# Designs tried in a protein design chat: VH-VL binders against o27280. Part 19

Target 1, 266 residues: o27280
Amino acid sequence: MDSMNVPEVLEIKRIVEESESVKTFIFSWDFRREVRPGQFVMVWDFRDEKPMSVSLIDPVRSEIGISIRRVGEFTDRVHGLSEGDLLGIRGPYGRGFELMGRDILLVGGGIGMAPLAALADEATARGMRVDALVAARTADELLFLDRLEAAGVNISTCTDDGSCGFKGFAHERLLTLEENHDMAAVCGPEPMMFQVMRILDERDVPAQLSLERYMKCAVGICGQCCLDDTGFRVCAEGPVFWSQELSRVREFGRYRRDPAGRRVPW

## First folded at step 1 (VH-VL)

Design bD7 (framework fv_bamlanivimab)
Fold by ESMFold2-Fast, scan of step 1:
Structure bD7 (fold): chain C 266 residues (1-266), chain A 122 residues (1-122), chain B 107 residues (1-107)
Amino acid sequence: as target 1 above (266 residues)
Amino acid sequence: QVQLVQSGAEVKKPGSSVKVSCKASGGTFSNYAISWVRQAPGQGLEWMGRIIPMFGTTNYAQKFQGRVTITADKSTSTAYMELSSLRSEDTAVYYCARSDTYYDSSGHFDYWGQGTAVTVSS
Amino acid sequence: DIQMTQSPSSLSASVGDRVTITCRASQSISTYLSWYQQKPGKAPKLLIYAASSLQSGVPSRFSGSGSGTDFTLTITSLQPEDFATYYCQQSYSTPYTFGQGTKVEIK
């Protein structure tokens, strides 16, 4: 019996350079252990362990992909690895996205496009119409555009500096989009997700939002996965939540928790 | 409680640049966005751009693209607006204003600085 | 850019009057509309946000209504301190834009 709590040592089969700061690491996967878009795994480099969203799910090739942005010591070490090197993988963990209806809007900011890229693949395979709003600070930080285009996704881009597509924030671009969707999925910085959720709620579009900030609690002892007001544990009940669930969380979009669990303003 | 305090009045020559500061006190500086809004004598309000100090990201009105630079120093809780290639029509009072873009506030400006008069004359 | 047009540009009123100022957007802005009061030599002060939400500390004689393209600011029982210029502002998209202002003058 493979336990989801025991890391499996896997060989890096392929590495895709997504941008200067983002790489996707591809591993062979036995799909008797189901993995759904929106779920995450713990990546272990034999010194430290960090949660990473699954960005590629390919049952035909029996592969999963994990996209990692270079932001610190752990990710610097992982980015230094080559094809053929080994990493420990535990999981999958968490609640994945649910698909419903005929049309879906994806709204992703930065590395938040990683779980949404996997969702786009599944939605298009099911015959859904997929529109994606891909947001980043600059054009060079927009992720997965080629992959989304290859999947048949209708893409709108949004950059803070105006270097690609709409100039401004994701929620400002969303206000100019007139098409109705049966559902939406959102992943990115929490302030962006809050504004997007509010607009979708006003339009009566059910939305699912992925909260990446608490995934480090995947092994269930840590209190940091608990959200205020509702007691939701992101690692157990998330990271994907319906907007209706998040509207009851006073902390969402306003405060975050530091490593000691103290309330810190955004 | 929350206050935005701006630097003093400036008299500048055409073609020069001006840099106006806005120091925030009370509350967390990175918890909101800072916009710059100007008002020419006897005229209405004109939005120039904003910065979100938490992200370091800026957005500028197209009219000011290439001439305006908005920055923030989180360590001193101070936002700056620099306007270059000054013309006589840039004579105005320049305001910094705070907005809470992350809650159910919809980009309204709840606190304003006192204003900085910038006069461009030869 | 979204154009904001206020009507009237100015009006004369007496203390105790009911004053109505309208604001029209060149395209639908949902409820992303704020109202500000500005007195001579001072910075603007927020009165109403999200079209109808009264800012904390603002007297209840001020109210806002509307959605889409047409919005109204109402002042019931005008007071001496209410003689000022009023501006609407959209935050639906950047660049954020203001109406031209409505000056409320003593009759």
Scores: ipSAE 0.005, ipTM 0.434, lowest interface PAE 12.7, mean pLDDT 83

Design bD8 (framework fv_bamlanivimab)
Fold by ESMFold2-Fast, scan of step 1:
Formats: structure tokens, C-alpha cells, sequence
Structure bD8 (fold): chain C 266 residues (1-266), chain A 121 residues (1-121), chain B 107 residues (1-107)
């Protein structure tokens, strides 16, 4: 079966509890297989396979980390695992983030901070100035604050309920922050990303946005991968897109597709 | 835009294997899935399996599991379907068909012309 | 495996008639259903995907409807070129399965 792409079975070396609902699973990794921030892997629990963004890339320790939020049957099973247990990992897949300039703004919502945490590590290693706007519904859902601080990132927080930092949404907080960055990277709920993209576009800040739904389309899962206006092929182009590419996608931030292909508001 | 061109008709003996090719032109080969569907004389359509070339992921119908192997060569934009241990019941026209992943559905929008495989003893 | 059953297995109709073909799944498949047209000696042609979405280049007289277990293909104002066999196909889970086909004959 030499032409088949088989997952590698890896031992869970360490588990970090990021919050009540999020854990990072750390594995030894052979860096002859390059991994870049913004790429994803397929995680196989020997029953189901799901795409997960890489949240830690550590060539010094020869480790990668994968952060998983508990949201359903598969992730509930994975959260029940312990150090020493096995998972299948295939990849990496997808387009990673591209870094340019001297200054980068990261805007992350919830679990969307996972790929951005890996990007923050790379950007700081390159000597870039990194500002991060970390958004969540409540203070206990803010992710990676200690890791970002340890990396030398300038952190702003906002929560919908005002329990930490600015009270309000990410785009409302962004309006109160410095206007100028050479680039931005954004990952989180699609409505948040749409509003943030509009502000960054008005400021002439080129942005890359990571679209979780395109990771699912890369394995043939339906209804989440429509790029009607641009003709992009999701499996070659995603999950990371520049804002200019997304500005012509009629549905981005406004609609999603149901299994029938009908437009449904967010 | 995208066209699928299949290899020519084959006559095979029972117990042998056949390997049918499906060459894609036009679009980026890795950006879609390829299904294989057969049709026996005077009968309906029967799905055999599919491959997603980007990942090498395959799915097979249980009826053919152990006898069918679907592969893809991205460098030549060609998918292959190999069926072993041939029986007279395997006499059929074999089609390859594209599934466009960008649409988020599994409709097969482009089909090859078909390859007639005859198994005779 | 999910069984797909079409009704009727064959029908005869006149040019200009409205033709309705039904397809029933043995379990719920949401809207993961496609309709194909096949003419003798030719490969199938996609007409409808996602139960109700018309494929580019297909005449508007073709339409699909339904969700769950019951689906319908409708041809309004039947034309001579519509003589063919029609198949439904589910893509909700592997293995994909087809209905047995409906042969439409024009008197």
C-alpha cells in the first residue's frame, strides 16, 4: 500500500490544560517533515479523523503541539486520553502564514488563538514586534496569555462580558488601538474575522485570515468550502487567505452554506 | 474546462487483474476527488470507491474491499483503478468521475468516457 | 449501506408533459443527493446536486426538491432530448449508492 498516505501513530508526551475546555497535546516530531504556523494535521483516534491546527512548533525540543477544544463526541474522547496514550497524526496540510515587514498584529478569538500562538513564536524569533488582541466571551476562555507574554508579545484583551480587559468585541477593541502595522493575522469566529478585516482594510494593513471551515473541505466534507466569486480551490489555497482574496467572496462573514448549498446567515 | 480521458477497452481472463487509467486535464488535479463507478450490461450504476489525491485518502465499497485498489499520480494527473480476481460478473463499463470539493458537495460533475472491461473464460 | 429506491422504474410521456420522479432513502441523508441523466451508450450527466441545486448548463425545466428520506426530480414541459434514464445518488456516507434508475420514454 505504498501509495496510500497512512497516519503515524504517536505517543502523547505531555498534556497542557489551557482552560476548562481546551487542552494542548504535545508529541515528539521529526522535523524532516517541516511544519509552519497556520498548517493543520489530521488527528485520528482510531475511530474518527478530524483536522486540528498546530499550536506549538518547537524544533529545539523536537515537539509539536495540537490544541483541541471540547465540542463533541470526537473531542470528548480525545480529552479523556492521558500522557502515554496514542493518537494517529497525518500531515501537515494547508498553506501556512506568510510573514512580512517589521510589525505584526495578531487578532484571535477563542480557539483561534491556537495557530496564532505558533505564529507569535515564529514572528518573535524573526525579531518582529508582535501585538496580540486576544478576544473571548469571558476571562476564563482567553487562551495562551502566559505563553504570549513569555514570548515578548504586547497583549491586549477583550471579553464580551467585560470580565477581563476591554468590555466588548474584538473589532470594537481594535478601533481603540494603534492604527499602523505592516501586516496582521486573524483567526476566530467568522463574523469577528469579517469585522476585523474591514477595519484593517480601511487602515491599509494587509491581513491573513485562517478559515477553519476550509480545513474540513480539504478532506471532502461538504457545505463549508464555497468560494463562489473567486474560483479558489480550497485544498490548494487554504486555510490561510489574504484579505484581498476574501474581499471578493460574497459569503465571507455574511453567510454559510447548509448541506443543500443554500445560503444561511451566521 | 476539465476533461477526464480513460484507457481503452480490455478483455481479461477470470482470475486476472485489470488496471484502468483516468487522466485529468484542465484543472489542478489535487483540488478534487475521483470516484470510480461501474455499469454492467443493461444494469444500473454501482459505486466502487474514491480517492482524494491531495491526501491519498481512499474509500471503497465493502463489496469490492480487498479486490479494488485506487491510486493517483499527481505528477501525471492520472488516477487508477485496479480490480483483481476478476469474475464474469465484473464485465462492465468502468467510469471515473470528478467531485469538486470547492462546492462542498459530492456531485460528480465531469465523467470519463468509460472503459469496457470484458471477463471471459 | 443506504438503499435508494426510485419510482417509477419506467414511464412514457408526451412532449410538453410534466414528469415527476421520486427517490427514497432507507435512512435520512439530509440534502446529500444528486440526480443524473444517462443516454444510451453515454456517461451519466449531473443535473442536480445538494437535492435542489441546478448544475451549470442544465436547462431550467429540471428541478429537484426534498430532504431527509424523500426526494423529487421534476421536468416541466418535457422535450424530445429528455429521453433518457435518470438516477438519484446519495453522498451522505460511503459507500455512495444509486437508485435503480427511471427510464423516461417519449411517445
Amino acid sequence: as target 1 above (266 residues)
Amino acid sequence: QVQLVQSGAEVKKPGSSVKVSCKASGGTFSNYAISWVRQAPGQGLEWMGRIIPMFGTTNYAQKFQGRVTITADKSTSTAYMELSSLRSEDTAVYYCARELTDYGDYGMDVWGQGTAVTVSS
Amino acid sequence: DIQMTQSPSSLSASVGDRVTITCRASQSISTYLSWYQQKPGKAPKLLIYAASSLQSGVPSRFSGSGSGTDFTLTITSLQPEDFATYYCQQSYSTPYTFGQGTKVEIK
Scores: ipSAE 0.000, ipTM 0.404, lowest interface PAE 15.9, mean pLDDT 82

Design bD9 (framework fv_bamlanivimab)
Fold by ESMFold2-Fast, scan of step 1:
Structure bD9 (fold): chain C 266 residues (1-266), chain A 120 residues (1-120), chain B 107 residues (1-107)
Amino acid sequence: as target 1 above (266 residues)
Amino acid sequence: QVQLVQSGAEVKKPGSSVKVSCKASGGTFSNYAISWVRQAPGQGLEWMGRIIPMFGTTNYAQKFQGRVTITADKSTSTAYMELSSLRSEDTAVYYCARDHSEGYYYMDVWGQGTAVTVSS
Amino acid sequence: DIQMTQSPSSLSASVGDRVTITCRASQSISTYLSWYQQKPGKAPKLLIYAASSLQSGVPSRFSGSGSGTDFTLTITSLQPEDFATYYCQQSYSTPYTFGQGTKVEIK
């Protein structure tokens, strides 16, 4: 039997408040069901189910963590829960990040640092050199700086308002960092990821990017994903894609769709 | 469903190069990595490297870096492993294997093997 | 490189026996471990992945366990077709590395 398709009711063991809008929920986990950085789980509050990236993978303590930003009714309800409360967890699902070489660059924006924090833990455990560019609108919204520092990661920050580190956007900061890396992993707002991908492509740095909107393809809701209307179809499961795949997607970084399905510029 | 079919046995002189092919049949290899593993007579398995055909991205074991080249041709669904500056200790059976480089990282489909003998 | 050490290097067993093979990693590899069976003149065949997940089509008498550095492959009620060499392999870090192999021979 495929235990990934059967939700388990798990007790919230610990909650870490990462910021005013972000919490990490920690659960005991049986690591016979392997979890990789970049994979996600379906979180079920017994009313609605949403995909959430895994942000902590700790086999020593037998724990996983799921970081959730408060953005709507479902996440507001989950944020109202306490240690000892129950959530349904199904998964893991999707393609995780693949590590290659000796040096990795992580570029995270906002909650996109969550799956990258888990990746940083794995990369450092493998003996890789890890550089992280952490971006947010303001200093108070920078996430996981303490975890990254504890893991031995070399951290650069940028904020739109200049309240911490470089004043500007992630891609602007990246342009001032002319370092060679064997690979990169990127997660954050889609316009940020698009700009970062273009710079890394010009530097011949292979990059993997995590896209939240493709998590549903991995769980079989869309058995044959069509990324645009040109007949380009992706049979590989998300949410992690190599930059070469994303360069062929018309919508990536250019526009999104509103609830009515209409194209809206970022 | 998917089968990997390798090229035939080779006998080579020291100092020459050998290029082994691995053709996917009955399915795609673009969404998978292809690993190359060798086995000397009476010895164990040794990983040489891999390619992710979709991107041409390669990763080699340091022991073979500089004399191994792994490539893929998507139009023929074929991966290649070329080993140069051959020595007698390179005598081995060379296997290609489909490697799930997403999720659990395991080699579930193997080619039949290609015997390469280096002798003078 | 991560070193994988198997124990024993060889063993003799009879049909119906319970056989256990151990594999030790030089550093923690979580559950990124696979087990392969190889018969003379044949390519390896995947038996177990992610330390404990049975590959489709593999008989239920095969099972894997372990995490971190210590792993075990168990064959309950050994069958004639199970006389082969078994290899563990880590996929936690490149280069992937294999154990030296355990040969299971008939008594």
Scores: ipSAE 0.006, ipTM 0.411, lowest interface PAE 15.1, mean pLDDT 82

Design cA (framework fv_cemiplimab)
Fold by ESMFold2-Fast, scan of step 1:
Structure cA (fold): chain C 266 residues (1-266), chain A 121 residues (1-121), chain B 107 residues (1-107)
Amino acid sequence: as target 1 above (266 residues)
Amino acid sequence: EVQLLESGGVLVQPGGSLRLSCAASGFTFSSYGMTWVRQAPGKGLEWVSGISGSGGSTYFADSVKGRFTISRDNSKNTLYLQMNSLKGEDTAVYYCAKDLYYGSGSYFDYWGQGTLVTVSS
Amino acid sequence: DIQMTQSPSSLSASVGDSITITCRASQSISSYLNWYQQKPGKAPNLLIYAASSLQSGVPSRFSGSGSGTDFTLTIRTLQPEDFATYYCQQSYSTPLTFGPGTVVDFR
């Protein structure tokens, strides 16, 4: 309908293998169309479109990167592509992260580190102190450690099996970490994010959480979007939400979440 | 090696109280969640309660909520289950287990041998 | 609460057989499903976590698959030590819930 929403066919300039299941696809990008950390693009393989978070924003090189985990038919096809092949990209879409204060904590689980890697770059460029807690099932599934290190980020890791760093989960590791942060940004599996949010709420640290499931609603008209008492539309405002906003959304959305992030009927 | 040893299981009259203990060794106790799972004679497994590594978050099954409390002493590497207002239905072997969870993604990689609680007159 | 069901409730098998146990959740639990083995008079033992991840030290003849509401545990080339009760467990939401168990009997 709108020419701005027509996919641009872009050549894959470079592919970075982040793990056995995750690749970052890098494209030349015209920054007259601004991109912010926390935003996503629609990736079109000429059959299907899927939303993917932007994991690299580099205006100096005029590049963006999108990190894709292999989880199904669409992502299997995209993972089969090579440098020089073509993909359709449209966007960016959605609300990006907002930065405030001097100190930021990033908490990422699995592919959730993708938008947080882009945020880490911006936060360090603004002179913020950045602490990142990177969580995965195994050491081989930890993402972006070299990139975070290069950006000057203070990194803590945790793995379920203890193969790197703390043996355990993000929220348990967080309980042993320094509490001095002006804000936090969290992205990963929803149960992990809710556990982390609870701890940050107790510490009075304002947090932004990125909810993957609300990305599609930002692209088109979504009749399933919930409204709060102010007319706030969850999907239209996403995928990034402040924890205070999410509390209101959960109350309006038929279910509240317990401290573990689990669905509890009213 | 990882060891979990439950103690405290005895015969208790209905309406009574009992505290179970689980002594942990072989891992950094404060770094992991812990859970209690019970099994009535001849029945399946029933999750009872969970606690985060710091003790800051606790969770309970509906059948025990308000009657049981879970706590831990990280300086002593010990997990506790305080059971009040005991009912015949609480008769079970109580297992202590190490909880490797990812937010809500709990899984129990090491278990103790269990301690039998019998609630009977 | 999320209800878990298992099928079959029991099965009889011989050493060398391959068997499949099914677990079904009353609502979608993504991949937040674990499998445990329990031998008579013993504590449970973790086999599989996150639907398909094999726990360290568990023989490769055990495998898990599935997502959403339907999950399977497969044991290839059954060994004598595999005669036990198997439980699935959802970790998606509290209260955490176990399936009723599947008894794998000799013969």
Scores: ipSAE 0.000, ipTM 0.397, lowest interface PAE 16.7, mean pLDDT 82

Design cA1 (framework fv_cemiplimab)
Fold by ESMFold2-Fast, scan of step 1:
Structure cA1 (fold): chain C 266 residues (1-266), chain A 119 residues (1-119), chain B 107 residues (1-107)
Amino acid sequence: as target 1 above (266 residues)
Amino acid sequence: EVQLLESGGVLVQPGGSLRLSCAASGFTFSSYGMTWVRQAPGKGLEWVSGISGSGGSTYFADSVKGRFTISRDNSKNTLYLQMNSLKGEDTAVYYCARDYWGEYYFDYWGQGTLVTVSS
Amino acid sequence: DIQMTQSPSSLSASVGDSITITCRASQSISSYLNWYQQKPGKAPNLLIYAASSLQSGVPSRFSGSGSGTDFTLTIRTLQPEDFATYYCQQSYSTPLTFGPGTVVDFR
């Protein structure tokens, strides 16, 4: 195995509070170990390890950032850490986003904006025109708006409760946006991504979708990707997939699995 | 098509060390998790250790934790089990097996290699 | 750790019989239960995965059922090659655990 598969113990250089439930942990990084938007790392607190998307890639400052939402024991422990504390980082892993064309659309829901924020930075640095549709349940859960604005991104927001921007879901807001794009990148809850994908397909916009549930598969923890429930599976190095790859998957946007492996609706 | 061939099983003194190898062929080795399962003479199957396709995650039974290490060399399509501080209770046929679709279903097994720990 | 038990520990049968072997988990494992066959001097062979899914190449006389804590393996119209030891195994969580085995022998 190469060095990417051995955890490196890194000092937390800086912590940014993104919201009440989300923090970004920033580490010094040697960019000889290349990191691309859409890739993830395994974060090890010396008890458990969990996959986390890379949300900041800054080769000028030699830093990466990892955004973590507080949702369980592991993330609660990590949120209790301070600058100067240590975490193990292994990776990066997975297929990152590919940029093509001049005009791109980002559609992110909740913490799904994390990998898209890193992509926005790269796209704007390349001189691309970036439109971002940022969706959340409430205004307080919209993430990275200040980073996107600072990067020169054209931002549209929507919240389920109407507390900021369009009142409604991401796909409903997307229907009111007239602009054509050369490609799109989408990350968020699978039902949102499925509906957004359908609209983009009808508009002939190629889309890349990031499926967090396949980060474990990409590191080989579960071996092959579980993209359908038949005896035939295709090994893919997610978490990023083209929309054409996902249109044939029966489970996408309809079902997920709980810790017991039972299919449950989204 | 798929083949798994274990080697390295020999007679070892208590407290000794031994490394087992499993040579894999007929599939994309790095895409599959691998496991070691042992069987003491006249006894049932006991899971020993597992490793992810990348080698980034490893798992052990409590009886071997701290004494055994699992590793793999994907460039050589080979799985290893390093056994240290061997005990009489470690006497068994050791099988390597492939995780089917990474769900801890073992669809292909090697022939096994016998490890005897005795004075 | 999840403990697995099998019943019976041994069973005598004749060719043509239908037999049932049971497997119980100490806690719910949903459908993460596999069945293996082992003949004397041979490596185990996967028969059933995910409680009820028949492995490719395995005869249709083998079937699995159950969920949660209680599972069964059924062999209809037993053939001479079916005299073997059968093991269940939970794949729900590590450490992975096998049942103690059920020996199916000639009567």
Scores: ipSAE 0.000, ipTM 0.382, lowest interface PAE 18.7, mean pLDDT 83

Design cA10 (framework fv_cemiplimab)
Fold by ESMFold2-Fast, scan of step 1:
Structure cA10 (fold): chain C 266 residues (1-266), chain A 121 residues (1-121), chain B 107 residues (1-107)
Amino acid sequence: as target 1 above (266 residues)
Amino acid sequence: EVQLLESGGVLVQPGGSLRLSCAASGFTFSSYGMTWVRQAPGKGLEWVSGISGSGGSTYFADSVKGRFTISRDNSKNTLYLQMNSLKGEDTAVYYCARELPYYDSSGMDVWGQGTLVTVSS
Amino acid sequence: DIQMTQSPSSLSASVGDSITITCRASQSISSYLNWYQQKPGKAPNLLIYAASSLQSGVPSRFSGSGSGTDFTLTIRTLQPEDFATYYCQQSYSTPLTFGPGTVVDFR
C-alpha cells in the first residue's frame, strides 16, 4: 500500500520500561495495515528516521508496540519522550516469521527478544507449545520475561556473567536442553545466532533467524542492510531468513562485528 | 558516574616489562568490550589492543603483537595491559576506553585520563 | 591495514565560523567511522559514531556525514571550547586506525 510509505504521526499512548536501557513505546494502530511478527517500522522523531522491530501486536486493544534500546543520539532523544508526545511511524516493512508444526523454540539475545516476544504471542494464540531461551550479558538486560510467563511460555535464561540462570552463552545453554522442536526462531547478536544455527542444523530443526542490522534505508534501496555475496538487503529480503538461506551468505558465520563494529573472523 | 582510571605508568629501561591497570566504575563492566589507545608525546592517537566483554577474544596492533597481552578481571572491574620487551617507541600516554555495544557499536565512548609510560636508556 | 587521511592538517578559525574537516579511508569502510575531539592534556571525547550519529551530550552544532571512503565532520557556529584537535577513526576492521588529526586554532 502506498500509504505505508508515508509516515503517520502517532501519539505515544503508553511507555513500558523493559530495562534500564530498553523501553517499549505503545501506539494505537489501525489493523487495516496488517503487521506480522518479525516485521519492522521506521520511527521518525522529526529529525532522524531509524528502523525498529515490532515487539507487540495486539489487535484486541488495537495497539502496536515498538521496543527501543538506548544506544545513541536518536534513541537517547526518543527515550526522553513521554506519554502524549508524537512520533512518526512508517511501515510495516520486511518479511515476517512463518510458523509451522506444534512446538517452537525461541532463542533471543538482548534486544533480539523484541521481535520474538511478538512471535511468542502469535504462536501461543495458535495453540503451539513455546519454549524460550532468553540470553543477555547480565540479568538487567533480560527482556520480556513477564510477558513470556503470562503467555504460558516455558522459559530458560542465561547470562554471560551468571547473574541470572545458566552462566554462559545461549549456545552453551542450548546444548543442555534436549527438547525436540518442529521449528526455531532466533534473534540476537550474530555470533550467538551462528552458534545456535549450527546446533539446530545438527538436530534437523529448521530455524528462522532475524538479522537486526543497522539500516539507513526504509524501503531497502540503499544502505548498510545489504548482505555480502548474495546481494540481499535485510529490509527488502529479510530481516527474517531461513537457516538454509543464510548458508549462502558469505559474511554470516565467517565475519562478525565486534562491539566497535569491526570485521573480525569467527 | 561512569569512570575509567588508569595506573601503572612509570619510567622503564628498554627491554623491561610493565603492567598497566584500568579500574572501571559506574557500569556493568562485563557487558563492554575494552581497548587501549596510546599517544606518543606531540603525536596522534594509535590503537594498541582490544578485548571482548567476556575476555574470550583479544586483538593487537602489529607493532605490539607478541610483546603485549591484554586481559580483564570482571569480578574486580579491572582491565590490564601487560607490556614486555619495551622499546623507546612505546613511550606514550596510555588510555583505556570503553567500546559501544555490538549492534550499533563503532566508537569508544568513555575514556580514562591516561597514564604516562616512558621507555628510556 | 586501512590507512586514514585527514584534511586539512590544521586550520585557523574565529568564533561563529562554520568549519569542515574531511577524512578519507584507503578502502571502503561503509559507515564504520567515528570522530573524536581532544583538548591539550586531556583524553579524547567521542563526538560522532557510525559516521553520522551524534553522541549523547554532544552539542547539535556538530554533525557527521559520508560513507564508503569519504567522510566529513562539520562544526556550525564555532564556540571557544571547540578549539581542539579532531581525529577520525575506522572501526570496520582490526587493527583500528586513526587519522593523523586536524588542529583547529584561533585566527
Scores: ipSAE 0.000, ipTM 0.398, lowest interface PAE 15.5, mean pLDDT 82

Design cA11 (framework fv_cemiplimab)
Fold by ESMFold2-Fast, scan of step 1:
Structure cA11 (fold): chain C 266 residues (1-266), chain A 119 residues (1-119), chain B 107 residues (1-107)
Amino acid sequence: as target 1 above (266 residues)
Amino acid sequence: EVQLLESGGVLVQPGGSLRLSCAASGFTFSSYGMTWVRQAPGKGLEWVSGISGSGGSTYFADSVKGRFTISRDNSKNTLYLQMNSLKGEDTAVYYCAKDQFYGDYLDYWGQGTLVTVSS
Amino acid sequence: DIQMTQSPSSLSASVGDSITITCRASQSISSYLNWYQQKPGKAPNLLIYAASSLQSGVPSRFSGSGSGTDFTLTIRTLQPEDFATYYCQQSYSTPLTFGPGTVVDFR
């Protein structure tokens, strides 16, 4: 691919069914165009274009993977595709995760495990000890467990309903974990990430958090208008932020915007 | 340069009503939340009310909830505080302040306007 | 409500001294703590936000530290213009709450 801003029409090489609602679409990739865990691409089905996090980065096989949860019309159409079908891919975009130290904690909720799975591969390849806390509402929504295990990751699980592992939320499970870590990476629903960030801050563990909602701002889809309207420029640096950066954003984990632009509690 | 100028503070009898105004300049007014903070004579700072940049979300301290209303006119770069059913304990200097990062910290303050509630 | 306390309530210091003011929250507020300075007869001005970030234009002799429930404001080599009351404020949740203030008097 010669240009990050021009869609390349790529053949779906392989599809992995991660759960009933999540599939990973795998494409051949020329790694002269670097891709880092935490970055995203724009996926075009020849009708609509949506941002999706890169969940697999495999330079040995020259492949990238994009994990997509079925949540609406676009994702339902993409889930209907088969190996051999075509999708437009543009990117990568956004800030990736940075690795430091020898020990890393990954905390992922639902589809938020997708960018963290790619990070786990890089961290283990670097020789880091990787502990992953994988959270979901139910056991059937836990993602990437087999892939993480194959990579040598130490896995803890929790489900809201107690159907697998610890019964409770990610932050409640984290309070029971005694391992010390040089850094953490967190991705999932904002209320979960906010609670996890608070605990990691208290433990003096530097954390990076990935905010899916900032992917549009990074590629200019909501463009200068979004940034100018709010005066909020942090979204241009996304989707990955250090916890110190997010501690300055009062809305993080506390409020969202309704369709009228009003702050509403999560 | 950012400037905030409060006006409207006067002597009012208990049970009365008063509207405060804050004229803003030097920044894109509609892009930032605004806050009212008060300070009773010789006392500390007390948060009173906040409003989002669009005006769609408003917040109040329990001590004023149901009596005070915050609003803004983005076309005039002006913030308002409508104060009803005033009590002696509402006597204070009222400051308007610019809200950075959606209510995180108050980076610029006006000079304040004194409201005295007394017979 | 999150309650904020400050220590000491007042202190007297000489020019050139280094002073420390402490602020405590009734529950963990991560780094959502700000420090304001108020000079007699004037409006407050922001010194430090996010516990440790120095506001533009504020002298480097001011610094903040802390996380969770315990925070400190330090003023190195105190100057005459630092005569003021200092307030901490949490922005972790509404209602926003201020500490009671610390009065710094020069001898």
Scores: ipSAE 0.000, ipTM 0.394, lowest interface PAE 16.8, mean pLDDT 83

